# Ledger of designs, part 45: VHH binders against EKC/KEOPS complex subunit cgi121 (cgi121)

Target 1, 174 residues: EKC/KEOPS complex subunit cgi121 (cgi121), of Schizosaccharomyces pombe (q9p7j3)
Amino acid sequence: MILPLFPETQVHVFVYENVSNCAAIHEQLISQNPIYDYAFLDAATILYKKQVYSAIIRALEDRRDEQMKTKTIHSEVILSLSPKTEISSAFRQFSMTKKSKNIVVVKIDSKLTEEEEFERLDKLVEGNRVEFSDEELQKLIDFKVLKKNYKLDPSTLENPLASILSSIALRGYS

## First folded at step 2 (VHH)

Design p56 (framework vhh_7n9e_1)
Fold by ESMFold2-Fast, scan of step 2:
Structure p56 (fold): chain B 174 residues (1-174), chain A 122 residues (1-122)
Amino acid sequence: as target 1 above (174 residues)
Amino acid sequence: DVQLVESGGGLVQAGGSLRLSCAASGFTFSSYAMYWGRQAPGKGREWVSGISWGGGSTAYASSVKGRFTISRDNAKNTLYLQMNNLKPEDTALYYCAKLGFPYSLTSEYDYWGQGTQVTVSS
């Protein structure tokens, strides 16, 4: 994927359903294994492709402007999904956990081709890879989790896109 | 007090082999991912290879893939790098590191050893 405002930044997004080894992946992330340098998101928290893209763009803008609050661009993507600037809260809300079943994986500044990243991730993730599309994400979302994370009321849940994107773009100001 | 001590470097001819060792102390070695980095004269620090806490997962920079093998012996608190078919471009100071934390999901690299010099002549 090429981003219009960051055309030299290589971005790959992968979606896996029915992942059986999330506990093992989580242990690798806690151990800071460099092989797992990706943003591993719980798919229960992601409803739209634009939600992920907005978080990526916000993280890249913060890096460009020397305003990152976390140590890596991938951690900054996780933070950028949150409507608040609290790092621990963002990670609790959006990061993959040991009990996750479906995940979204983001790689920024890859030194590998998309094909090589697919090969590597397919060895790390024991699940079924699906297309990164709104249709596939809609099958994996948990609306109770989404509502809690973005403070949505029942009326907003009918069309949450604008509210979610505003929360990401205006993180810390609302 | 975390301490990492690299050894095994030296001068070798192109096509030769070296085995580097890193003796770790001051932390629970088996609980942390480890990696090897290098710095060539006039260049920045470059990640070379990484290994998970149990040794079940490894990764390599494209420039060394197929030639270098990272391994660990958790009973001896030792990290290894087997370097085969060495090239002049592999000349560098090699150091091992434990990944640092402010956050549980970051992969910030801390180079804590003094390094061991590897020089490959043509």
Scores: ipSAE 0.000, ipTM 0.167, lowest interface PAE 12.5, mean pLDDT 81

Design p57 (from p51 with A98R G99V S104G T105S D106E E107T A108D D109A Y110F Y112I; framework vhh_7n9e_1)
Fold by ESMFold2-Fast, scan of step 2:
Order: structure tokens, then sequence, then C-alpha cells
Structure p57 (fold): chain B 174 residues (1-174), chain A 123 residues (1-123)
């Protein structure tokens, strides 16, 4: 995948449903095992492909401008999904937990092809890979979680895309 | 009517230069990031360069970095691509596109595509 404003940055996004080993993955992330250097997101928090891309672009902009708040580009993606700049809150809101069942996995700056990343991730994640599409994401979203994370009112829930993208783009400026 | 009209293409010798223009109408040009792409005969579309709404951020494909410069004039609703040190492999139809939102991937982010302007580089 090529982003128009970051064409030399290789980006891969994978979606897994019915993941049985989230607790094991979580322990590897806490241990800072470099094999798990990805952004592991809870799919219950992601409604649109554009939501993920907006967070990736924001993280890449912050890296370009030497404004990153976290230690890795992958943790910066997780932070960038949050409407606020508080790191701990963003991780609690959007990161995979031991209890997660469906996850979105982001890899930036991969030295591997998409096919090679699939092979690697399939060894780490015990679940069913599905297409990264709005249709598949909408099967996995939890609207109560989405509403709380982005402070959406009932009328905004009918078409939340603009509010979500504005929250990501304007984080720290309001 | 929403339109993008490219111009400035032509025939040049290797090592030469061309400046392409893309005239935008029917929308608020200054609110959109813009993109230049190209397509050689029998090949898929290749991303060439992009520029943010205000012109403060630019990006280039590795094949053209250092040789091409993207710029814009929001007062004139016009996007530009200055192409220097042209090579035969730069021969393609060049087109501009509006980015649907400020953040996006190539296949999901683009709306309006211009008809293109042909660039031919001879050796």
Amino acid sequence: as target 1 above (174 residues)
Amino acid sequence: DVQLVESGGGLVQAGGSLRLSCAASGFTFSSYAMYWGRQAPGKGREWVSGISWGGGSTAYASSVKGRFTISRDNAKNTLYLQMNNLKPEDTALYYCARVLFPYGSETDAFDIWGQGTQVTVSS
C-alpha cells in the first residue's frame, strides 16, 4: 500500500477475527519482544479503513516533523487514533487487550513483502484473516465503544466518519 | 462542474525539462491535497508526487525524487509539476487528481481524475 504523501513508506494492514491467543500476544507486547513490533488494535474500536489510514498518516506526519510522543511509529499510530494526547488513555481505548477477539494489525516500514508479512503474522496470530474493508470492519465494531472513544452524540452515530476523522486530525489543537 | 485539466506535455529529448499544469475548477481547490500520477502504455498507473492543501508538505516517488518538483498556486487554482533531467522511462500520460480527504491511500483516496497530458522523452 502506497500513501500519496508518504510513497516510500511501506504500510500493511491486516484484520483477524476470532483470535484465541490475544493474552499470549499481549504478554509478548509487554515484554517488548521485537518480533511483535506492530500496532495491535482492538477491532471493536475501528469502523472504517479511513480511520486507520488517518491515524497512520498523523503518526507519519508527527515522525516527519520530529513531534512523536511515543517511542515507536507503531505506538504513535495507536496514540493517533485518540482524540486526546494522553498516551495511557489512548492505549486503553484502542490497543488490543487480553480479552480481545478481533484485531487490526498495522505494520509500517516493513522490509518484507505483504505476502511475507502475512506468513509471519499467521505464525503469531491464532485467528482467521479477513479482508481489510469497511464491510468486514463493520462486522467487528462495538458501537458503544466507538461512541465513548470519540464522544459521539446520537445524531452523529448515523454517519460518524467526519467526526472520527476530525478527532484524529485535530488532536492537540482544540 | 468539477474539472481538472492538464497541459504542458510534449516531446522532449533526454536530459530536457517540461513544466506541467493542472487547472482545477468547480470545487474549493485550497481545501484539497493534490496528486500527480502517470501511466505508460500497457502499464498500470504509477504515483508520481503529492502536495498538501497549503503546499507545505510534498512527497515524491523514488523514481523521480530530485528531478521533479510539485507546487501549487491556490489563488489561481493551479497545480504544477516541474520535470527536469527527463529520461525515456518518464514517457507516459501524466494526470492530476484530487485527494478525497487529507489522509488516504492511492486506491481509496482519489476522486476527480483529469484527462491527462502526454509526455514523450526521446533518446
Scores: ipSAE 0.000, ipTM 0.145, lowest interface PAE 14.8, mean pLDDT 82

Design p58 (framework vhh_7n9e_1)
Fold by ESMFold2-Fast, scan of step 2:
Structure p58 (fold): chain B 174 residues (1-174), chain A 122 residues (1-122)
Amino acid sequence: as target 1 above (174 residues)
Amino acid sequence: DVQLVESGGGLVQAGGSLRLSCAASGFTFSSYAMYWGRQAPGKGREWVSGISWGGGSTAYASSVKGRFTISRDNAKNTLYLQMNNLKPEDTALYYCAASFLPYRSTEGMDVWGQGTQVTVSS
């Protein structure tokens, strides 16, 4: 995917369900294995494609402006999903864990095509790839997690899109 | 009620300049990526330029790159398009649009205005 606001930046987003090796992937991420240089998100935290793209754009803006708070663009995406600027809190809220079963994987600055990146990820992730779509994401979301992460009340939870996107955007303007 | 109101269009000679404005109301302007699109007589809509929520990132169609500059003032809920070195081919109705998805085409934008007419003579 090419973003109109970042046409020189390649962005790929993948969704995997029923992943059996999250503990192994988590171990590679802790060891900072460069082969695993992706943003690995727990799908329980993602409701919309817009949510992911909003975080990606925020991370790319912060990189362009030399205002990144984390070491990599991929960790900056994870931070950017959070309504707060606390790095450890953002990773606890959105990053995959050893217990995750469904994940969203983001790759920025890929030197590979989307299909080549699929082939690479399919070797790393033991799960079923599904379409990156609102329909598929809504099968994987945990509304208790979403409510906690974005401080949503019951009325907001019925139509949470604007609230989620505002929460991501408000970090830039506070 | 969500509204986008464009202004600043007019008749100008080739090589001239115009500054378009888009006044936004009824939504949190700073939470949206904003865009300019245009539609020439007898043609479909063409994406012209985009700007991120905070104004940190901009992009342009190849046909206008180097001549047009997009900017925004979040305190005033206003989007701008500075158009320099205008060509007859730039003649079109210019629309602003708001979208939570900056990768979408103009057709996929969440909200857009009625447009302001730009006519370039030579």
Scores: ipSAE 0.000, ipTM 0.190, lowest interface PAE 15.0, mean pLDDT 82

Design p59 (framework vhh_7n9e_1)
Fold by ESMFold2-Fast, scan of step 2:
Structure p59 (fold): chain B 174 residues (1-174), chain A 122 residues (1-122)
Amino acid sequence: as target 1 above (174 residues)
Amino acid sequence: DVQLVESGGGLVQAGGSLRLSCAASGFTFSSYAMYWGRQAPGKGREWVSGISWGGGSTAYASSVKGRFTISRDNAKNTLYLQMNNLKPEDTALYYCAKGYLFPSLTERYDYWGQGTQVTVSS
């Protein structure tokens, strides 16, 4: 994928359902194994493709401006999904856990093609890959989690896109 | 002792089909991703397809996508490659390979089988 504001940055996003090895992946992430240098998100927290893209763009902007709050671009993507600038809260809210069943995986600055990254992830993730599309994401979302993470009112739950994107883009603005 | 034994190769006309099998022994088959690779005359080795330990995820090289299907039977310790609409350029020695538990693209294969020859005539 090519982002309009960052045309030289390669971005790949993958969605897996019915993942059986999240506990094993989680162990590798806490051990800081460089093979697992991806943003592993719980799909229960993601409703739209634009939600993921907005977080990626925000993370890339923070890197460009030397304002990253985390040590890696992938950690910055996770932070950027949160309406708050608190790292621990963002990871608790959006990261894959050992109990996750469906995940969204983001790779930034890959020197590999999308097909090559998929081949690599296929070895790491035991689950069914599905299309990165709003339709597929809407099958995996947990609206109770979404409402809590973005503090959505009942009136905005029917069409939450603008509210979610504003929360991501305007994080930290006075 | 890890052992991988391929079978099912042969001579086939362009447009035809073949099903390859790989019998695995000496390791816990259901715990590892498995792969098919090939080496064509005058070319280097290339990766063809991969399948996750439980069979839930598969991947294919661009050259075979849509024509080949990888599958596995963990109860029988067997890996399969269904090859449809074969082309002369698919002519190669096909081998199955065992992955690492924590694989990378720089080292896809832990062990390789003997291979089975596939020849596609025009």
Scores: ipSAE 0.000, ipTM 0.116, lowest interface PAE 16.9, mean pLDDT 82

Design p6 (framework vhh_6qgx_2)
Fold by ESMFold2-Fast, scan of step 2:
Structure p6 (fold): chain B 174 residues (1-174), chain A 123 residues (1-123)
Amino acid sequence: as target 1 above (174 residues)
Amino acid sequence: QVQLVESGGGLVQAGGSLRLSCAASGRTFSSYAMAWFRRAPGKEREFVAAISWSGGSTFYTDSVKGRFTISRDHAKNTVSLQMNSLRPEDTAVYYCAAGLWPYSLDEADYAYWGQGTRVTVSA
């Protein structure tokens, strides 16, 4: 099980490569269209499945404890990827932009199955779905972006998992 | 980079209580999920309890739910396991473990381990 501490929470994560309509999706997010209630992440910022799940678990803990800093659980996931507690910075660092080409999409509290969410997202995203796996994510990562977001030095970039997870864990803590 | 030292083990009668403590050294203690595992004589190591980075989320194996409580103190750099209503089948060496993946039940996901503290529960 992905989330032993939140077994009643439905979580789906999807990866799209070669997305041609990121500008259109971005406009829908700015307009707060409720159909787009997902966390849309730039895949250039995501290297591991554990990175995404760690941010999800942090967001779910904050929701449970009534400590969310953002309006939705999906925006809280985006915030939780950041090593800092500053909302605007986190969105600038991890959210999909008009120029994004590959994206990671997170849905929490879905009443739909994974297949049903696929059908829904395929109407919103013009790109190719790929497996949510470390192998596929490693093909889409931008190591310059990763280094900047988590303040990694060259030696840490050789095996950054520990540093990334530590950064997510230490957000809001000493 | 993290050193773990367990304490609090000993001999106790069935129905009694023990509090195990794990002292962590290292600057990144707060970034680790912490867990307790145990190994009974002649058996493999098994998961007992885990606590998230924040301390807000805990997970227990079914056999200890309601009897054991895991907690952490970031200021003191410690994780504790309060064991109540102990049974002879709880007899084991108890290990403190630190890992960067929260809620893992697999010992392979824990990079740092203490040497263990022995708990013996007499009938």
Scores: ipSAE 0.127, ipTM 0.541, lowest interface PAE 5.3, mean pLDDT 85

Design p60 (framework vhh_7n9e_1)
Fold by ESMFold2-Fast, scan of step 2:
Structure p60 (fold): chain B 174 residues (1-174), chain A 121 residues (1-121)
Amino acid sequence: as target 1 above (174 residues)
Amino acid sequence: DVQLVESGGGLVQAGGSLRLSCAASGFTFSSYAMYWGRQAPGKGREWVSGISWGGGSTAYASSVKGRFTISRDNAKNTLYLQMNNLKPEDTALYYCARELLPYFGSTSDYWGQGTQVTVSS
């Protein structure tokens, strides 16, 4: 995907369902293994492609403006999904856990093609890759988790997209 | 044990072409990025080109970009370097290398014996 404000930035997003090795991946992330330099998200928290892209754009804007609060662009994506600026809360809300079953994986600044990143991730992730589409994401979302993470009012539950995107764009300013 | 065997070098006139091959064994070739390096007489090692494990990404040193093409055949466990418009300054021992980890951009300690390329003016 080419982003309008960042046309030189290579972005890949992958979705895996029925992942059996989340505990092993989580252990590699804690040890800061550079092979695992991706944003690993719990798919239970992601409803739309635009939700992921909005977080990526916000993270890239923060990097451009020298306002990143985390050490890597991938951790900044995780932070950017949260309506709050607290790093620990954002990771608890959106990042993959040892108990995750379905994940969304984001790679920024890849030196590899999308197909090569897929082949690499397929060796790291023991699960089934599915299309990164609103249709597939809606099969994996947990609406109770989504409502809690974005503090969605009953009036916005039927159409949460605008509220989610506003929360990401206005993180820390609302 | 990792084995890398280069071939295809020789003497060629300036402006000519050569194709180098590297036969790999002792590891899963399709899982590793591969590199070509060279060493000219009296000089240190120079990186020439790199290719990802699937072949979809390539990189070249500025001195060879546009003249050399790296490629691989994973079914044959073979790496290639097509060298066109050769210059006297391309004279060197050419060797292939496997990346240290299955991660494109890592350095390698697994280098072959090399094949000599001599370009006459």
Scores: ipSAE 0.000, ipTM 0.112, lowest interface PAE 16.7, mean pLDDT 82

Design p61 (framework vhh_8emy_2)
Fold by ESMFold2-Fast, scan of step 2:
Structure p61 (fold): chain B 174 residues (1-174), chain A 121 residues (1-121)
Amino acid sequence: as target 1 above (174 residues)
Amino acid sequence: QVQLQESGGGLVQPGSSLRLSCAASGFTFDDYAMHWVRQAPGKGPEWVSSISWDSGSTNYATSVKGRFSISRDNPSKTLYLQMNSLRPEDSAVYYCAKGLFPYSTRSADYRGQGTQVTVSS
């Protein structure tokens, strides 16, 4: 992915379905194993590519402006998906859990190529890799989770993208 | 106020090419999938092609696959349909349509005035 405001930043996004080892991955994240330095998201919370890109851009802007609220750029991506700035709430809403079945994985500032990250991550995640596309994400989303996380009402369902992006962009002013 | 304005239609010979354009205004163009739909006299509307918000997904009706190419330019808010190897059966009014979501479900809430394409026998 090439970002117009961050052209030197390497960004890779991976999607896995039917992941059988989420509990093991979660244990590695809790122990802060540096090998697992990625943003591991529950795919049940992600509807659009643009949703993920907006969170990445917001996290990179906060890093550029020395306004990060979390310890790593990857945790900042997770926070940036939330309409509020409360860290614990954001992680509960968007992070992979031991019970997750499908995940979205974000890597920023990789020194590896996308192909090398694919090989590395495929060894850590026991699931089927699918394309990072709106079409694939739509198969994995849980609309009840999405509505709860972004507080969507029936009037916004015909354009959930605009509401979601606005929530991400206006984080801290809601 | 959503507005879609098609252009580029005309009278052409079989085997010719045409490029249709659709200028969009009144909404955030890059938040939605876009569609081309056509309607021949006395027939119902036929879906022709769709493109997702980011151009990452395109779909075509079997009757036009391999001959038509859909594309979009988000900065200029313009949708295109490149039509090659035109046949008399392609004669119709072509409509640009705004999708309900960023993905291509072939559901649309607005369509333009249309542009007439006539392929002579």
Scores: ipSAE 0.000, ipTM 0.113, lowest interface PAE 16.9, mean pLDDT 82

Design p62 (from e19 with K98R R101F Y102P F103Y S104L T105S S106T G107E P108G R109S; framework vhh_8emy_2)
Fold by ESMFold2-Fast, scan of step 2:
Structure p62 (fold): chain B 174 residues (1-174), chain A 122 residues (1-122)
Amino acid sequence: as target 1 above (174 residues)
Amino acid sequence: QVQLQESGGGLVQPGSSLRLSCAASGFTFDDYAMHWVRQAPGKGPEWVSSISWDSGSTNYATSVKGRFSISRDNPSKTLYLQMNSLRPEDSAVYYCARGLFPYLSTEGSDYRGQGTQVTVSS
């Protein structure tokens, strides 16, 4: 995807369901293996494509403005999903764990085409790739997790998009 | 600004135990993975152990695995290293280091303390 404010930035987002090797991937992330330089998110936390894109845009804005709070653009995406500017809270709330079953994977500044990234990721992730779409994400979301992460009341859960996007966009400026 | 202050080192006999502490200030302690690194005279620095921001993950150098235990207390902003069955080759200055990533990682630290000397000899 091409972002209007960042037209030169290559962005790819992938969704995998029924992943069996999350523990192995987590160990590679801990060891800082450069092959795994992606943002690995728990799909239980993601309801909309716009949610992911809003976090990506926020991370790219912070990088442009030399205001990143984390060491990599991919960790900044994870932070940017959180309504708070607390790194530990964001990772607790949104990142993949050893026990995750479904994941969303973000790659920024890829030197590869989307198809080449698919081929690379399919070797790393033992799961079924599905389309990055609101329809597929809605099958993987955990509304209890979403409610907790964004502090949504029951009435907001019926149409949470605006609340989620505002939480991401207004983080650190309110 | 960012300060890391180690304590608990000393002169001990082989087979004894020591507990090292590191008091952190000037940053949000629970946002960072933390590391212990040691340096013996005439040697380069050697990574000893790491702990994630939430204590959910720990890692150890092969030379200390099974003998040392890393832990942290986020409310008091303190990192610990429990050292058991000490050997002469464990003699070094031990440094507390702040990780560059929220994830547990053995590579990269941006701040290190002044160190605490551990000497293991008879």
Scores: ipSAE 0.005, ipTM 0.223, lowest interface PAE 10.0, mean pLDDT 84

Design p63 (framework vhh_8emy_2)
Fold by ESMFold2-Fast, scan of step 2:
Structure p63 (fold): chain B 174 residues (1-174), chain A 121 residues (1-121)
Amino acid sequence: as target 1 above (174 residues)
Amino acid sequence: QVQLQESGGGLVQPGSSLRLSCAASGFTFDDYAMHWVRQAPGKGPEWVSSISWDSGSTNYATSVKGRFSISRDNPSKTLYLQMNSLRPEDSAVYYCAKSILPYFTGRSDYRGQGTQVTVSS
């Protein structure tokens, strides 16, 4: 994928449904195994492709401006999804857990092609890869989780895209 | 209050055409994908067709592809379904449905009363 403001940055996003080994993946993330250097997101928290792209762009902007608050670009993506600049809360809200069933995986600055990343992830993730599209994400979202993470009320739920994107872009300023 | 009013159903012969209309009110029509769903007696609901908020994309169930055409007129807040080459198996109550979220094609609500289409055997 090519981002307009970061054309030299290689970005890959993968979506997996019916993942059976989330507990094993979670243990690898806790042990900081470098093989698992990706942003592993719970698909229950992601409704739109634009939501993921906005978080990636914000993380890349913070890296460009030397204002990252976390240790890696991947953890910065997770932080950037949250409307609050609090690392532990962001990870609790958006990261994959042992109980996750569907996940979104982001890789930035890969030295591998998209096909090579897919083959690598296919060995790490025991699930079915689906297209990264709004239609597939809609099947996996949990609206109660989305509402809590972005503090959406019933009226905002009618137009959540604008509210979600605003929360990501204006994190820490409101 | 969201309100969807379907019309245009009726009794027709096989091979005939019908155009269904759905008048929408109570929400910003221009921002929502719209759907047609049908239900025949004794059967569950079947998705028929969808159109994005800007008419940029349309989708059809395999059973109606090539025969039905979905369209919308955003200024008049109206959704249409042009049904050609009707078959007895198209007989059903047709419902107009709004996507639950703006700019998002997918999950829909049942909001209309439906309009009956009967294609004689």
Scores: ipSAE 0.000, ipTM 0.150, lowest interface PAE 16.4, mean pLDDT 85

Design p64 (from e19 with K98T G99R R101F Y102P F103Y T105G S106L G107T R109Q; framework vhh_8emy_2)
Fold by ESMFold2-Fast, scan of step 2:
Structure p64 (fold): chain B 174 residues (1-174), chain A 122 residues (1-122)
Amino acid sequence: as target 1 above (174 residues)
Amino acid sequence: QVQLQESGGGLVQPGSSLRLSCAASGFTFDDYAMHWVRQAPGKGPEWVSSISWDSGSTNYATSVKGRFSISRDNPSKTLYLQMNSLRPEDSAVYYCATRLFPYSGLTPQDYRGQGTQVTVSS
């Protein structure tokens, strides 16, 4: 994927359902294994492709402006999904856990093609890869989790896109 | 075309009140957070206040907390800033602002009005 504001930045997003080895992946992430340098998100928290891309764009803007609050661009993507600038809260809200079943994986600045990243990730993730599309994401979302993370009320749950995108963009105005 | 038009500024004495308005058009106002930003001569822009789409959440810069109140009227697509106990250091051009994600695109767009001048002096 090529972003209009960041045309030299390679971005790949992958979705896996029915993942059986989330506990093992989580252990590799906390041990800082460089093979696992990706943003691993719980798919229960992601409803739209634009939600992920908005967080990626915000993270890239923060990197460009030397305003990153976390160690890596991938951890900055996770932080950027949150409407608040509190790192621990953002990771609890959006990152995969040992109990996750479905995940969204983001890679930025890959030296590999999308197909090569697929081959690599398929060796690390024990689950079924599906298309990164709004249709597939809607099968994996947990609306109770989404409502809590973005403070949505019943009137916004039918069409929450603008509210979610505004929440991501609002981070940095206070 | 997205447009934000501020009004209500003027010259007032310290301790006075002013109410700023911002008329919005060209986007779904009800779906987006709105912000007030100010800029004094020779200084960079300073964020003043924000309000969520539903008025359920408001935030204020420490310098104005307790003196300013942000509000919105979604039916009329208008944003307000009630400014009380004005001080000379509040003198600035005040802009209403929003960040939109176009339906067709992935590039966020930042919008700001033309601004309204507030001068607090005796």
Scores: ipSAE 0.000, ipTM 0.150, lowest interface PAE 15.4, mean pLDDT 82

Design p65 (framework vhh_8emy_2)
Fold by ESMFold2-Fast, scan of step 2:
Structure p65 (fold): chain B 174 residues (1-174), chain A 121 residues (1-121)
Amino acid sequence: as target 1 above (174 residues)
Amino acid sequence: QVQLQESGGGLVQPGSSLRLSCAASGFTFDDYAMHWVRQAPGKGPEWVSSISWDSGSTNYATSVKGRFSISRDNPSKTLYLQMNSLRPEDSAVYYCAKLPFLYSRTSGQYRGQGTQVTVSS
């Protein structure tokens, strides 16, 4: 994927359902194994492709402006999904946990093709790969988790997209 | 506006078959993908199956693949789920859904009331 504002930046997004080894992946992330340098998100928190893209753009803007709040571009993507800049809260809300079943995986600055990244990730993730599409994401979302994370009220239940994107873009600035 | 009415559930023995129906109204049924979601007592909702607007694509949860078949009849605005070789673990309330958030009870009008399926000896 090529982003208009960041045409030199390679971005790949992968979706896996029915993942059986989330606990093992989580341990590798805690140990900071460089092989696992991806943003591993709980798919229960992601409703739209645009939600993921907005967080990626926000993270890339912060990197460009030398204002990253976390150690890696991938952790910055996780932070950027949150409407607040509270690092620990953002990771608790959006990161994959040992109990996750479905995950969204983001890779930025890959030197590999999308096909090569698929081959690599298929060795790390024990689950079923599905298309990164709104249709597939909507099968995996937990709406109660989404409502809590973005503080959605009854007035936004019918179409939460605009509210979610505004929360990501403004990062708590109204 | 959006109305979804499920039917066809019941109490059956393991190994039996049931066919669930969902009558849709208040929207252009043939423009939307449709889904079946189930919820067992004390558990969160579990996606079961999906079908595209034109029936050209279907998907199934691993737990039901090979046993369940989703279909739709656009002229009658009806969604179906054919359930074969039913198991006790299939016991749940089954919901027809247009959008994922519509299986939340707080939406009221966008998710049907569900139909109870109980598989017990």
Scores: ipSAE 0.000, ipTM 0.096, lowest interface PAE 19.2, mean pLDDT 80

